# Ledger of designs, part 29: VH-VL binders against q8rwq4r167to367

Target 1, 201 residues: q8rwq4r167to367
Amino acid sequence: LALEDIDGSPSFLEKALQFIEKYGTKIEGILRQSADVEEVERRVQEYEQGKTEFTFDEDPHVVGDCIKHVLRELPSSPVSASCCTALLEAYRIESKEARISSLRSAIAETFPEPNRRLLQRILKMMHTISSHSHENRMNPNAVAACMAPLLLRPLLAGECDLEDDFDGGEDNSAQLLAAANAANNAQAIITVLLEDYGSIF
Below, E stands for the ipSAE of ESMFold2; O stands for the ipSAE of ESMFold2 at other seeds; V2 stands for 0.75 times the mean of E and O plus 0.25 times the DockQ between their complexes.

## First folded at step 17 (VH-VL; framework fv_belrestotug)

Design w01 (at its last look DockQ between E and O 0.64; V2 from the best seeds 0.00; counts 0 for: pae E 3.5 > 2)
Fold by ESMFold2, look of step 17:
Structure w01 (fold): chain C 201 residues (1-201), chain A 123 residues (1-123), chain B 108 residues (1-108)
Amino acid sequence: as target 1 above (201 residues)
Amino acid sequence: QVQLVQSGAEVKKPGASVKVSCKASGYTFTEYWMHWVRQAPGQGLEWMGVIDPSGGLTYYAQKFQGRVTLTRDTSTSTVYMELSSLRSEDTAVYYCAKDWDLEDYFPQYFDYWGQGTTVTVSS
Amino acid sequence: EIVLTQSPGTLSLSPGERATLSCRASQSVDSSYLAWYQQKPGQAPRLLIYYASDRAEGIPDRFSGSGSGTDFTLTISRLEPEDFAVYYCQQYGNWPLTFGGGTKVEIK
């Protein structure tokens, strides 16, 4: 229920996503630039104290960091380890058309509905931002670089490596290489989902 | 503001070792990986390896495996690059470089560089 | 290991002209894994472009990057006197990280 409170009303996360879709499209570096840490902490405290409504005059960079904070603090990853594995397997298909088809199938057919809805909702905001890249300088690659670590946590934790990768954890140099590969894969997967959002969702 | 300040120039004989320091400031030292890149006179750039300063994990390019050691001191926010068994072809400018200032991702290209340290290996 | 081959090695042009620099990879590189740097004598490299086409902060609009797969291009639309330097491409899709051999842009 990350997008809805118990009573079915929009959650803080959903409201923040809506704010960014409405007010963030023309903001240079949105989702990438850090906001003032104290202001983000204050705004999160205000949410915890019951102030869940955003006003038009709030700083979009602060709201963007609130989104990241909420995603970072979720008890479980928006995409589970098995779902990350499915995405990685689909991404490795060399043909672009087959890759997009496999990504669509993995999301539509194997994701639990709450996780699929959450991922799709966050990607919708990200797609909206990246569609205004001329104004905000945030193309799909840039948005993916900022957000993929929050969406595909199990991939970055090494919990969904494919059979032909090292398992990690035993060799120090193998662990760092695995971490670098995981970061690149996470970004690349999200980039494709953004570039072909309409075809995948 | 992010700043990487490297130690001064070194002159060494073949077979010796050199240790170059890189002191970081203006950001949280342990949150970002630090890379080392060298440039021989009249040549291009060559990646040597990387260290994660939070735990000290390293990865070295195969060419330098067994000769390079990266370490760090978190109390002084300093990375050290030591290159052993020096040869004349190790004469180069050595740079430390920080990856992108994005707390949740290390994109492996370099927006901040040290000023460079010239290491000359001659008999 | 991905080898980056830059061409031409040297590009002799006058101020105001358009410069086109090529970087070819030995195997496909996702566009999110390609950067360009400028280096002037006695200085560290300066990041110009990342993700193949995104300008770094403070980089003038005359610099643009393009390309995908194995072929990437840096374009300087109107050379200024300060643009005469060496330019390097770098891939970060696979370790070891690798750089191209450089293209020197010099005054004709």
Scores: ipSAE 0.372, ipTM 0.749, lowest interface PAE 3.5, mean pLDDT 87
Fold by ESMFold2 at other seeds, look of step 17:
Order: C-alpha cells, then sequence, then structure tokens
Structure w01 (fold): chain C 201 residues (1-201), chain A 123 residues (1-123), chain B 108 residues (1-108)
C-alpha cells in the first residue's frame, strides 16, 4: 500500500524514492538538509489534488522531505514495536557473522510481508545515496542517522519496553539517558541493515 | 552560522558559586541538546552534563551531581551552568557544546563549541 | 565509566611525517561510538572524526580513523604545519561521556 496505489501503479512515495535515486545522488546533503516546511506541504497538497508525477527540475531537497513527510504520517511505523525489539536483540550480538544472520532471521520471522518490503525499498534508496558519498557528503552513518527516527519510531518512543513510564514525578535523568541510548541503537541498527543490505535481504 | 557565545572569565573564592552563560544563535535552540565540558589547566576534557532546552530536562555526570545545575531561557536562547561549593580543583575552562546538526536526533559528539569561560578559584 | 587511555602522551615529529595516535578503551565501545578532536592553544576542540572512521565536514583526507572494540587509531598521513596540536578521543556509547587524556603532536 505504501509503495503502490490501489490500481498497482507506483505510489507518491515510490515515485519520490525513484526521483531521489535518479536525481539525488549528486546533491550535497541530500536527505539531511531541510527544505522549507511550507513548500513541502504545498507539494504534498499538489499530489493530493492530482499532481502525482515529479519532474526533473523539482528541488531534490523538497522531494527528500516529501519522503520523510510520508513516513512520519504513516499510521504505523515501517518497523513495529515487536520488530524493533527483535532487531535490537539481534544487533546486540557481538559476532558480525552471527549478528547479520540474526538480523536476517528477525526480519524473516517477525515482519509482515508489506513491512519487510517497505523497509527493504527505503534502504535500497538509502544505499544508492550513500554509495555516492564522495559527491553528496552523505556517508552510510549520516544517511542512517537522518532516516532511523522515521523507520524505527517505536524504539525511539520507548514503545519496545514492557510498559512506558509516565515521566511526571520521575527521574528526568533517566529520560535523557534512555533517549540517547535509543538514538544510538536506532542509527546503528539501520547502518548495519544498510551496509549489509545484500546479506540481510 | 551556528554560534555559541559564553560569558566572560570569573574569579571566585573557595565555597562560592559561579554561573556561566552560553547564548546560542544560527539554529533552532530548542531542537538540540546542549552539553557542558570543562578542562583544567594542562589537563584533558571532562564532561559535566547535558540539558534538553525544549523541556529543561537535565542529566549530570555523577562527579558533579548535587553541585551543578543547568538551566535555560528559551526567550534568549541561553543556557546557564551553575557550579556551587567551588574548590581549587574547579579551576578550569568551561565550554558549552552543541550536538551534531540533526533536528530530531542528538548524536553525542560535538560539532560546535563555545569559546570557553575561564573560572579561577583561589584563596 | 569507560576510561580512554591515549598513547603516546607526546609525539615529536617533523612536517611531512606520518602520525599515528592510539586510544585504548577500558571496555568495548559499542558500535565504535568514538570521536576524535583537535585542540590548539587557546581554542575550543574541533571535531575531526566520528563513528571511529568517518571524517567530519571540512576535514581533509589526510586525517583517518580506524579501530573497533577497545583499540582505536587516528592517523595523519602527512603532517602539515597546522596539524601540530593536542588530539583527544571521546567515546559516546555509554554515559558518562568520557575523553582520553590527549596526545600532543609537536614539532621535532
Amino acid sequence: as target 1 above (201 residues)
Amino acid sequence: QVQLVQSGAEVKKPGASVKVSCKASGYTFTEYWMHWVRQAPGQGLEWMGVIDPSGGLTYYAQKFQGRVTLTRDTSTSTVYMELSSLRSEDTAVYYCAKDWDLEDYFPQYFDYWGQGTTVTVSS
Amino acid sequence: EIVLTQSPGTLSLSPGERATLSCRASQSVDSSYLAWYQQKPGQAPRLLIYYASDRAEGIPDRFSGSGSGTDFTLTISRLEPEDFAVYYCQQYGNWPLTFGGGTKVEIK
């Protein structure tokens, strides 16, 4: 659904991903540099009013922010809370070979097919961008840092714990530490999935 | 364009307190965490703690727990570091430092630093 | 707390020479969350390397980082006059954030 419309044709998201793969590889700071929020909102609205095609002269930073906008607005994360937990457990394995094998297994055993397909598709675009880091200055870790908050929302929201703690009247030091750890883990997980894409998918 | 400007040097007696300001510009102040790091003369760097300016949440290194207080004023885009019960060992340059340049993600290495504020504690 | 031990304390070299700086962690630094900084007298530290090996924006390619686990290295392939400074490693895989004691690279 996220990658195709009802009639099976490419969705807005899929078209934006294709645009970035074709025109974004030489753009400095692609996926990291923000476009004007009002311009991004207008472009999304134009899609809703029937302008479903990107033209070669569109600003790649606007198209990149359209991708991020769509991912933020998904009713559920590309990776669910239980899937985030499985990825985190697999990532913590110290041996590289065992880690990759466990990540592959976690994806195969816990992901619904549409979510696995969506994650794989987004990582393909990210891999293409990071492969041109000499020109665009977006190495794999930088691309992962920009996208991990959108892909692993439950991990960053603390939804992978048994129960979310109410932070009123609780130690605020624990909140910042947990946020810092979640951010590091999210970026690291996505980096491994990106760099070992062919072995995992 | 990112700029962190700290208040001027301070000379204090043991037992006193010091409050150092760090005024931020060139970015959205509330979207990034601000860290404090100090450096004693001829010594290395020591992390003191961090504040999230959006809500004012803080975390302090255990060595400074109970003596350091970080606060912020969002109307002036300024963070304050107050260190109490000063000792001669607190003589150092104190830096504020901004995390790396991401709106929703705060990597914990520092791409922008204030110019430093020298605090001297002497009898 | 993760203790970072840098060696040597001082490295005396001439311009054009290769500098190799070591940073050893008291325990494994998860996911190579290690950064390197350069500091010149009277200045704040300057970020060089993050994620153990990724150069920060604007850092020339003569600076490279490597290593994982407990052993990390900063290499300056060909020292320029402006590279004589103190270098610090920093880990950010675990709080409290900690820095190494520094390596001073000085002209022979």
Scores: ipSAE 0.422, ipTM 0.754, lowest interface PAE 2.7, mean pLDDT 87
ESMFold2 (binder alone), look of step 17: mean pLDDT 92; pTM 0.938

Design w02 (at its last look DockQ between E and O 0.80; V2 from the best seeds 0.00; counts 0 for: pae O 3.5 > 2)
Fold by ESMFold2 at other seeds, look of step 17:
Structure w02 (fold): chain C 201 residues (1-201), chain A 123 residues (1-123), chain B 108 residues (1-108)
Amino acid sequence: as target 1 above (201 residues)
Amino acid sequence: QVQLVQSGAEVKKPGASVKVSCKASGYDFTEYWMHWVRQAPGQGLEWMGVIDPSGGLTYYAQKFQGRVTLTRDTSTSTVYMELSSLRSEDTAVYYCAKDWDLEDYFPQYFDYWGQGTTVTVSS
Amino acid sequence: EIVLTQSPGTLSLSPGERATLSCRASQSVDSSYLAWYQQKPGQAPRLLIYDAKDRATGIPDRFSGSGSGTDFTLTISRLEPEDFAVYYCQQYGNWPLTFGGGTKVEIK
């Protein structure tokens, strides 16, 4: 499991999430500002060599990029294609109350437990950061923009489109439109999950 | 320093074509989409279309479909906009504008604009 | 396509005054995918605000954005001489990308 090592202790990812929740809330641009790529690579190597504990004096931007690196390298998306489709269908409901209820149901009913637990855990960190937006300048929209590509990979790959039209062949205009729609949908879905986190989880 | 430098003003007759260049510098040319927006005298802004320079994929607003062509040359970091079958209504300033990329994501608003190229279509 | 209607067309104010510019969309703009630009005579537009309320790099804090759904507002808390320009809203919730007709902020 991505959150636990084989002995049941917290994984590197879980420890990095805890670090950001504790030390990242006051850091301007946390999750958005890139750290030095060589420093991130070094820290990941140190994890692979057994240094899985973070100290209070580590750069939160480096730890944030370590989280992104781990998520990017997962063998499969935290949210599968069928789960992305369920979220997109629920998101498109126009009534706010019905939308939130449908999102809650989609997560509860369609997600395998490990994937649901992983998504909820990552969103908890993101929610904590966005709850301190007055200090760190990372509101739900900003956090979602930075993290949605890592969480909703199948949506960005076009595997979740609900519009039934098919054009019968490849068309480069269709590809750019699909990419633009996917980006907007991914950010919007994650934004709602963050804004209504307590109601959904 | 991000710069978008466009080619100079053009005067054309109705029915002709115009090709405007936009040379980019100060950023990774292939990592950001490039849009084209025009502004007729005394009027607002009108989106024409977009190109992804990495693969050359394009999308055009329906109003310009069939008349506009966007191309790029990655070796010179330059995008070209060609508008054919010109009419007097095409008299405008034409801008290239850089997309804002948050890594693997295209937000479709523009943090940098070219200086504009005036195209005048008259008899 | 989403039509953006800006009001007023012209806003005549003095330096130091508060400017309030409105942008109304013909249909809801999801997650506030709306940007604001400033354009001075003879210049290209300059990004001020994205995602309805987030200031672009280098934009002073006297500029703020607000709103959601169909109603969006750009506020300039205390006009400075350099702020007299035309302002445009732009939506990116759906293609084609569209701009409002503009609000000219001019010296009274």
Scores: ipSAE 0.350, ipTM 0.717, lowest interface PAE 3.5, mean pLDDT 87
Fold by ESMFold2, look of step 17:
Structure w02 (fold): chain C 201 residues (1-201), chain A 123 residues (1-123), chain B 108 residues (1-108)
Amino acid sequence: as target 1 above (201 residues)
Amino acid sequence: QVQLVQSGAEVKKPGASVKVSCKASGYDFTEYWMHWVRQAPGQGLEWMGVIDPSGGLTYYAQKFQGRVTLTRDTSTSTVYMELSSLRSEDTAVYYCAKDWDLEDYFPQYFDYWGQGTTVTVSS
Amino acid sequence: EIVLTQSPGTLSLSPGERATLSCRASQSVDSSYLAWYQQKPGQAPRLLIYDAKDRATGIPDRFSGSGSGTDFTLTISRLEPEDFAVYYCQQYGNWPLTFGGGTKVEIK
C-alpha cells in the first residue's frame, strides 16, 4: 500500500504529499528544482530509522525529491504498460469532450484500484501546486513535465505500443524520434489529467 | 554556468566540406541532447538535426540527409557538425543549441545557444 | 511536417504600445508544444515562452503567450526599447522541428 502503512496510518509518501500540499505552494520551482542528492538520501534514511514525521521547517525541495525517490523505487510502475496504452489511445481522440470522457473510462475500466488511488492522490498534490502557479511558477504543464516520467514509466520505456509507434531498437534515428515522442506524450497525458482532474476522477 | 562556444567563421568553395565545433561547459555534457540550427542571411531559422552525446545517436532533418554528420568527443565535451558538398545556398550562421533542462527527458526547445559560426560559400 | 505561418511579417509600433504577434500551424500542435524566441541583429535567439504560455527564466511578465491547436499568440503588453527585434515561433509536437518565418517588431 503506497499511501498507508499496515496499521492504516499515512505512509512516508502520503506524509510527504501532505507536506508539499501545505508548505510547497509558495515555493518557486517546487517539484522542478532538485535538492542536494545527499540530503534526500539522508532524509529517506532518517525515516527508515524512526524520524517518521515531517516538520514545518524542513526544506520543501528535499521533501519533493523524497516523493520522486519513492515513486522511482516502487517495484511496479504507478501506471502499468496496459494502462499507459489505454491512456495514450484515449488521449489521441481529437474532440476535447470525447477525450476527457475516454480518459475517465480508461481509468475506470483498465486501472486496478490501488493504482488508480495512487495516481489520483499524486495528481491531487500536483493540482494543488499548479493552482498556485502565480507564486511558485509551476503551471500544469511544468508540473506534468517534472512528474510524468515517474508516473508513466512504461510509456517512456517504449513498452506502450500502438500500431504507429516504434517499439524496436533497429534504426539509430528511430530511437531518438521514439524517445522524443514518448516524452511529449507522457507530459501531454498528465497535463490533461491534471487540468481536468475533477472531471476525470 | 552553461556555455556553448563555437569555432570561428569559415569561408569555403562550392563542393567543399565544413566542420564546425561546439564546446559545452557548465553542465553534464552527456545528459542532454545537442541540436543544430542554421540561419541564412535575411532568412529565418532552420533545424538541421540532433545528437545524443552519450551514445552518439543522431537524427537529421530530411533536407540534410546524406550531407550532414554530427559527432561528439566526450573527453572534450565537444559536438562537431560537418556539412559536405557545400553550395552557395549553405551560406549561413550555424548555431548549436542545448535543450531546456526539464530533467530526465528532452523538451525540444532551446534555452542555451552557441554564439553562432558564419560559414560563407563562395567561388 | 508542420508549417508555421507568422503574421504580420512586420509590425511597426512605438514604445509603450501593445504588440500582438500571430503564429498559425498547418495542423494541430498537441498539448501546445510551441515556443517563442526573440532575436536581435548579430545575436543568437533568446527563449521567451515555451509550452505556448510559460515564460522562460528571467523573462519579464510583459511577455505572455496564449493559444492552442493551430492558433498561437505572443503578446507584449507595453513595448520597451529593448523589445524591438524579430520574433520566431517553433513547434516541437512532431519532428522535424520547425520555425515560423518571423515577425519583425520595429520602431514606428
Scores: ipSAE 0.394, ipTM 0.749, lowest interface PAE 3.0, mean pLDDT 87
ESMFold2 (binder alone), look of step 17: mean pLDDT 91; pTM 0.932

Design w03 (at its last look DockQ between E and O 0.78; V2 from the best seeds 0.00; counts 0 for: pae E 3.3 > 2)
Fold by ESMFold2 at other seeds, look of step 17:
Structure w03 (fold): chain C 201 residues (1-201), chain A 123 residues (1-123), chain B 108 residues (1-108)
Amino acid sequence: as target 1 above (201 residues)
Amino acid sequence: QVQLVQSGAEVKKPGASVKVSCKASGYTFTENWMHWVRQAPGQGLEWMGVIDPSGGLTYYAQKFQGRVTLTRDTSTSTVYMELSSLRSEDTAVYYCAKDWDLEDYFPQYFDYWGQGTTVTVSS
Amino acid sequence: EIVLTQSPGTLSLSPGERATLSCRASQSVDSSYLAWYQQKPGQAPRLLIYDASDRATGIPDRFSGSGSGTDFTLTISRLEPEDFAVYYCQQYGNWPLTFGGGTKVEIK
């Protein structure tokens, strides 16, 4: 399980999420500003070799990129293609209240529990960061922009298109438009989930 | 550190074409899309289109479809904008502008702009 | 195509005054995908605000953005001499990307 080791103790990902919730809230550009790639790789390797705890003096940007690294390396997307399709369909509903209700229902009814739990856990960290935007400059839109591609991989890959919106093969210029729309949709979906976190989860 | 340097001013006759270059430095050229925006004298800004330098895919605003061509040369980190069948209303300053993406983030606002290239079309 | 209408066309103010610039979209701009730029004569535009309310790096805190849907505002809390320029809004919620017609902020 992405959040727990075999013995039921917190995983690397869970510990990194906790670190960011504790120490990342006052860090300008947290989750947006990249750390040194070599340092991130070294820190991941150190965990695998026995350094299983983050200490308060570690660079929050490195820890944030460790979270992203783990999410990129997951064998399957945190949100599957069918679940991305369900979220996109719910998001397209025009009424704000109906949209929120449909997003909540899609998550409750279509997500396997491990995926729902993982998504909710990551969104909790993101919600915590965005709640301190006056200090860290990371409002819900900014946090969503940084994280949505990692959470909604099938949407950005074009694997969960709605038939009426995009047919995926028209021409080369359609590919950039489709990419721009997918990115905007992914960010917008995650933004709503963050802004209405308590209502949705 | 990020810098977009455009080619110099051009004077053209109606019916000719113009090709403006935009050389990028200070970032990984293929990781960001490059947009072109023009501004006629005393007028506002007008988006012309965009190129993804990694594969050369393009999208053009409908107004310019068929007259504008965006290309790139990854070996020199340079984007080119060619506008054909020039007319007097194409007299403008032409800007290249970089969107800001953080690998996994695709905003279409422009954090860095070239200095602009003045193209004058007159007989 | 989303048309952005900026008002007023010209805003004549003195240094130290508050400036309020409006940008109205012909259609709702989803997730507030709206940016603001400053442009001085002979210069390229300078990014001030993105995502409706976020200041770009290096932009002074006297600049703030707000709004959602179709109505957006740029506020300059205390005009400095260097703030007299033309300001443009830009939406990126839908292609084609479009800009407003501009608001010129000039010294009274």
Scores: ipSAE 0.384, ipTM 0.747, lowest interface PAE 3.2, mean pLDDT 87
Fold by ESMFold2, look of step 17:
Structure w03 (fold): chain C 201 residues (1-201), chain A 123 residues (1-123), chain B 108 residues (1-108)
Amino acid sequence: as target 1 above (201 residues)
Amino acid sequence: QVQLVQSGAEVKKPGASVKVSCKASGYTFTENWMHWVRQAPGQGLEWMGVIDPSGGLTYYAQKFQGRVTLTRDTSTSTVYMELSSLRSEDTAVYYCAKDWDLEDYFPQYFDYWGQGTTVTVSS
Amino acid sequence: EIVLTQSPGTLSLSPGERATLSCRASQSVDSSYLAWYQQKPGQAPRLLIYDASDRATGIPDRFSGSGSGTDFTLTISRLEPEDFAVYYCQQYGNWPLTFGGGTKVEIK
């Protein structure tokens, strides 16, 4: 229920996503530029205390970091380990048409409905931002870099490597290589989902 | 203000070792990986390896495997690069370079570089 | 490992002219994991562009990057006197990290 409160009304996350879609498209560095962590936490507290609507004059960078704050605080990643594995398998397909079809299938067939809905909703906001890159300087790669760690946490934690290429005991250099590959893969997967959003969803 | 300050120039003979330091300031030392890149006179840039200062894990380019050792001292925010069995071809400027930190995401391009340390290997 | 080939090796131009620098990879570089650096004599490299097209902080808008896959371009739309330097591309799609051989932009 990350997108709605118990009564079915839009949650804080959903309202923040809507704000960014409406007011963030022309803001240079939106989703990349950090706001003060204490300001973000204060804004979250204000919501809990009754300030339930964002107004047009609020700083979009604070609202963007509210989105990131909520995603970081979720008990589990928006995309689970098994779902990350499915996305990796689909992403590695070399033909663009087959890759898009496989990504669509992986999302439709592997994701539990709440996770699919959450991912699609967040990607919709991200797609909207990246579609205005000439104004905000945030192309799909840039938006993906900022958001992929929050969406694909199990991939960055090494929980979904397909072939587990680590040798028997602890391999010091293999751990850094795996971390670098995971970071690159996370950004690349989200970039493709953004570039082909309409075909995948 | 991020700053990487390297130790001074060195002159070595073939077969010796050199140890170059790189002191970091202006950011949390353990949140970014530190890379080493060298540049021979009149030549391009060559990546040597990387260290994660939080745990001391390293990865070395194959060309330098067995000759380069990266270490760090978190109490002084300093990385050390030691290159052994020096040859004349190791004459170069050696740079430390910081990658960019996005909360557990490590893009491996370098936003800050040390000033460089000239190592000359000659008989 | 991914080999980056920069061309031309030297580009002789006058201030005010447009510079176009090429970087070609031996295999595809996913999601354009490619950066460009400027290096002036006696100085460390300076980051200009990352992710193929994103300008680093403080870099003038006359610098732009483009390309994907195996073919990448750095463009300087109107050369200033301070732009005469050597330019390197670097890929970070796969380890080991590799740099191109450089393109020297020199005054004609």
Scores: ipSAE 0.386, ipTM 0.751, lowest interface PAE 3.3, mean pLDDT 87
ESMFold2 (binder alone), look of step 17: mean pLDDT 91; pTM 0.931

Design w04 (at its last look DockQ between E and O 0.61; V2 from the best seeds 0.00; counts 0 for: pae E 5.1 > 2)
Fold by ESMFold2 at other seeds, look of step 17:
Structure w04 (fold): chain C 201 residues (1-201), chain A 123 residues (1-123), chain B 108 residues (1-108)
Amino acid sequence: as target 1 above (201 residues)
Amino acid sequence: QVQLVQSGAEVKKPGASVKVSCKASGYTFTEYWMHWVRQAPGQGLEWMGVIDPSGGLTYYAQKFQGRVTLTRDTSTSTVYMELSSLRSEDTAVYYCAKDWDFEDYFPQYFDYWGQGTTVTVSS
Amino acid sequence: EIVLTQSPGTLSLSPGERATLSCRASQSVDSSYLAWYQQKPGQAPRLLIYDASDRATGIPDRFSGSGSGTDFTLTISRLEPEDFAVYYCQQYGNWPLTFGGGTKVEIK
């Protein structure tokens, strides 16, 4: 449903993803450079009021932030807390081949199909952008850094159940360390999923 | 234009304390973490700790735990680093450094540095 | 704590030559959370490279970074007079944040 309206036509999110894949590849800082929040909200409202297509002359930075806005506003995270935990466990495998195989298995066995399709679709757009990094300056790590907080919300919120990954403590210093670790893990997981997209999906 | 301006050089005796200021401008002060790094004469760089200016949360490297205190004043966009019980080996240039501009993700490498504050501890 | 070992300690080269600087980590730095800095006497460090291979804004194409895991390299393809300085690597995969001991690139 996130990618399709009830009649089976592409949703606002799917249309924005397509726009970025077509018009965003040569735009420096695409997905990283923010647009005015009120401009983004206005554009979303215009869609609801009848402007159902993105046109070639729209600012790619606004469209990129429309994607982020939709993901931020989803009633549940694109990747649930249990799915984040599964990805963390698979990511920590030392062997690259075993890690990729475990990530593929975790996604296939743990994710509900709609969540898997959504993640796969967003990563496809991100992969397309990162393949043009020489023009847009957005390599896989940079794209992952911009998008991981929106895709792995439970991980950054400290809601994953793997005890040795998150500090449930009350200490001042423990909170900043946990935040730094969560941010690094989120970016690292998405980077691997992006770099090995074809092997994982 | 991001700018970090530190207070001037200090000369201290062993056992004293020093408080170095770092005034930030050109960005939203409370949205980014501020780190402190020192460099002894002829030596490399050593990370001391970090402060989140929005809530005042801090983390200190173990070597400095108990001697360093980071504070901030959001009304003046200024971070303060205080190092107590000074020893001769604390003689160094002390830098404040800002992280990169990502949304809610604060990577821990530094594109903006203060000019450095020389602290000399001598008997 | 991740220890970063830079080699060589000193690299004596002429303008126009290629410089290759090594940084080795005591344990793997996942997703290549590694940065490189240039420092000239009396100045603060200047960020060159982040995430192992990404050039910071305004850094010339002659600077490039590579590597993953425990082995990282900074390459300066053709040394300019302004490139003679000390270079540091820094990891941010784990706290405490740590720096390498530096490589001084000096005029032969």
Scores: ipSAE 0.348, ipTM 0.728, lowest interface PAE 3.6, mean pLDDT 87
Fold by ESMFold2, look of step 17:
Structure w04 (fold): chain C 201 residues (1-201), chain A 123 residues (1-123), chain B 108 residues (1-108)
Amino acid sequence: as target 1 above (201 residues)
Amino acid sequence: QVQLVQSGAEVKKPGASVKVSCKASGYTFTEYWMHWVRQAPGQGLEWMGVIDPSGGLTYYAQKFQGRVTLTRDTSTSTVYMELSSLRSEDTAVYYCAKDWDFEDYFPQYFDYWGQGTTVTVSS
Amino acid sequence: EIVLTQSPGTLSLSPGERATLSCRASQSVDSSYLAWYQQKPGQAPRLLIYDASDRATGIPDRFSGSGSGTDFTLTISRLEPEDFAVYYCQQYGNWPLTFGGGTKVEIK
């Protein structure tokens, strides 16, 4: 399981999430500011070599990028293509109350339990960070921008129905417009899930 | 560290074409999209289109479709904007501006701009 | 296409005063995808604010942005001599990307 090792103890991902929830809330630009990729890879290697705990003096930006690294390297997306389609359909509902209700239903009815647990856990960390936005400058929209492409990979890959509405474009224009729309939709969906986290989960 | 350096000013006659270059440095050229924005004298900013340098795919604002062509040369990290069938209304400063990466950040705003290239279309 | 209408067209103020600049969109701008730029004569635009309210790196805290949906505001809490310039809003919630017509902030 992505959140637990085989013996039931917290995984590297779970420990990194806990670290960010405890030490990242007051860090300006947390989850947005990049760490050096070699430092992130070294820290992952240190875990593999037996350094299984994060200490209070570690750089939160490195730990945040460790979370992103693990999510990028998962063999399957945290949210499957059919689940992304369900979220996109629910998001397109214009009424706020109906949209929230539809998102809740899509998650309850469409998501396999392990995927729902993983998404909910990651969103909990993101919600905690965004709740401290006056200190860290990371409001829900900013946190969603940084994390949505890792959570909704099938949407970004074009595996959901995301059609362009422009007239007369060529094939390459359609590809770039679709990519831009997918990115915006992914961020918008995750933003709503963060803003209404308690109502949805 | 990021730099976008554009070619020099151009004076053209109506009906001609102009090709403006934008040389990028300080980042991986193919990982970010490049936009073009123009500004007529005393006027606001107008988005013209965008190119993905990795594959050369483009999108053009409808107003410029059929007249603007964006290309790139990955060996020199340079984007080119060509505007054909020039009219006096095309007199403007033309800017290149660097855009976003899908993987880790979604900025569709421009914090890195070229210095601008003045194109004057005059009889 | 989302049309951005900035008001006022010109704002004449003295140093030390508070400037309030408005940007109104013809339709809702999803998830606050709105940026603000400052431009001085002969220079490229300079990014001030992104995502409606987030300050770009190196921008002083006297600049702040607010708003959502169709109504957005840039506020300069205490004008400094270097703040007299033209200001543009830009939306990136939908293509084509569009800019407002600008607000010139000039010394009275």
Scores: ipSAE 0.239, ipTM 0.686, lowest interface PAE 5.1, mean pLDDT 86
ESMFold2 (binder alone), look of step 17: mean pLDDT 91; pTM 0.931

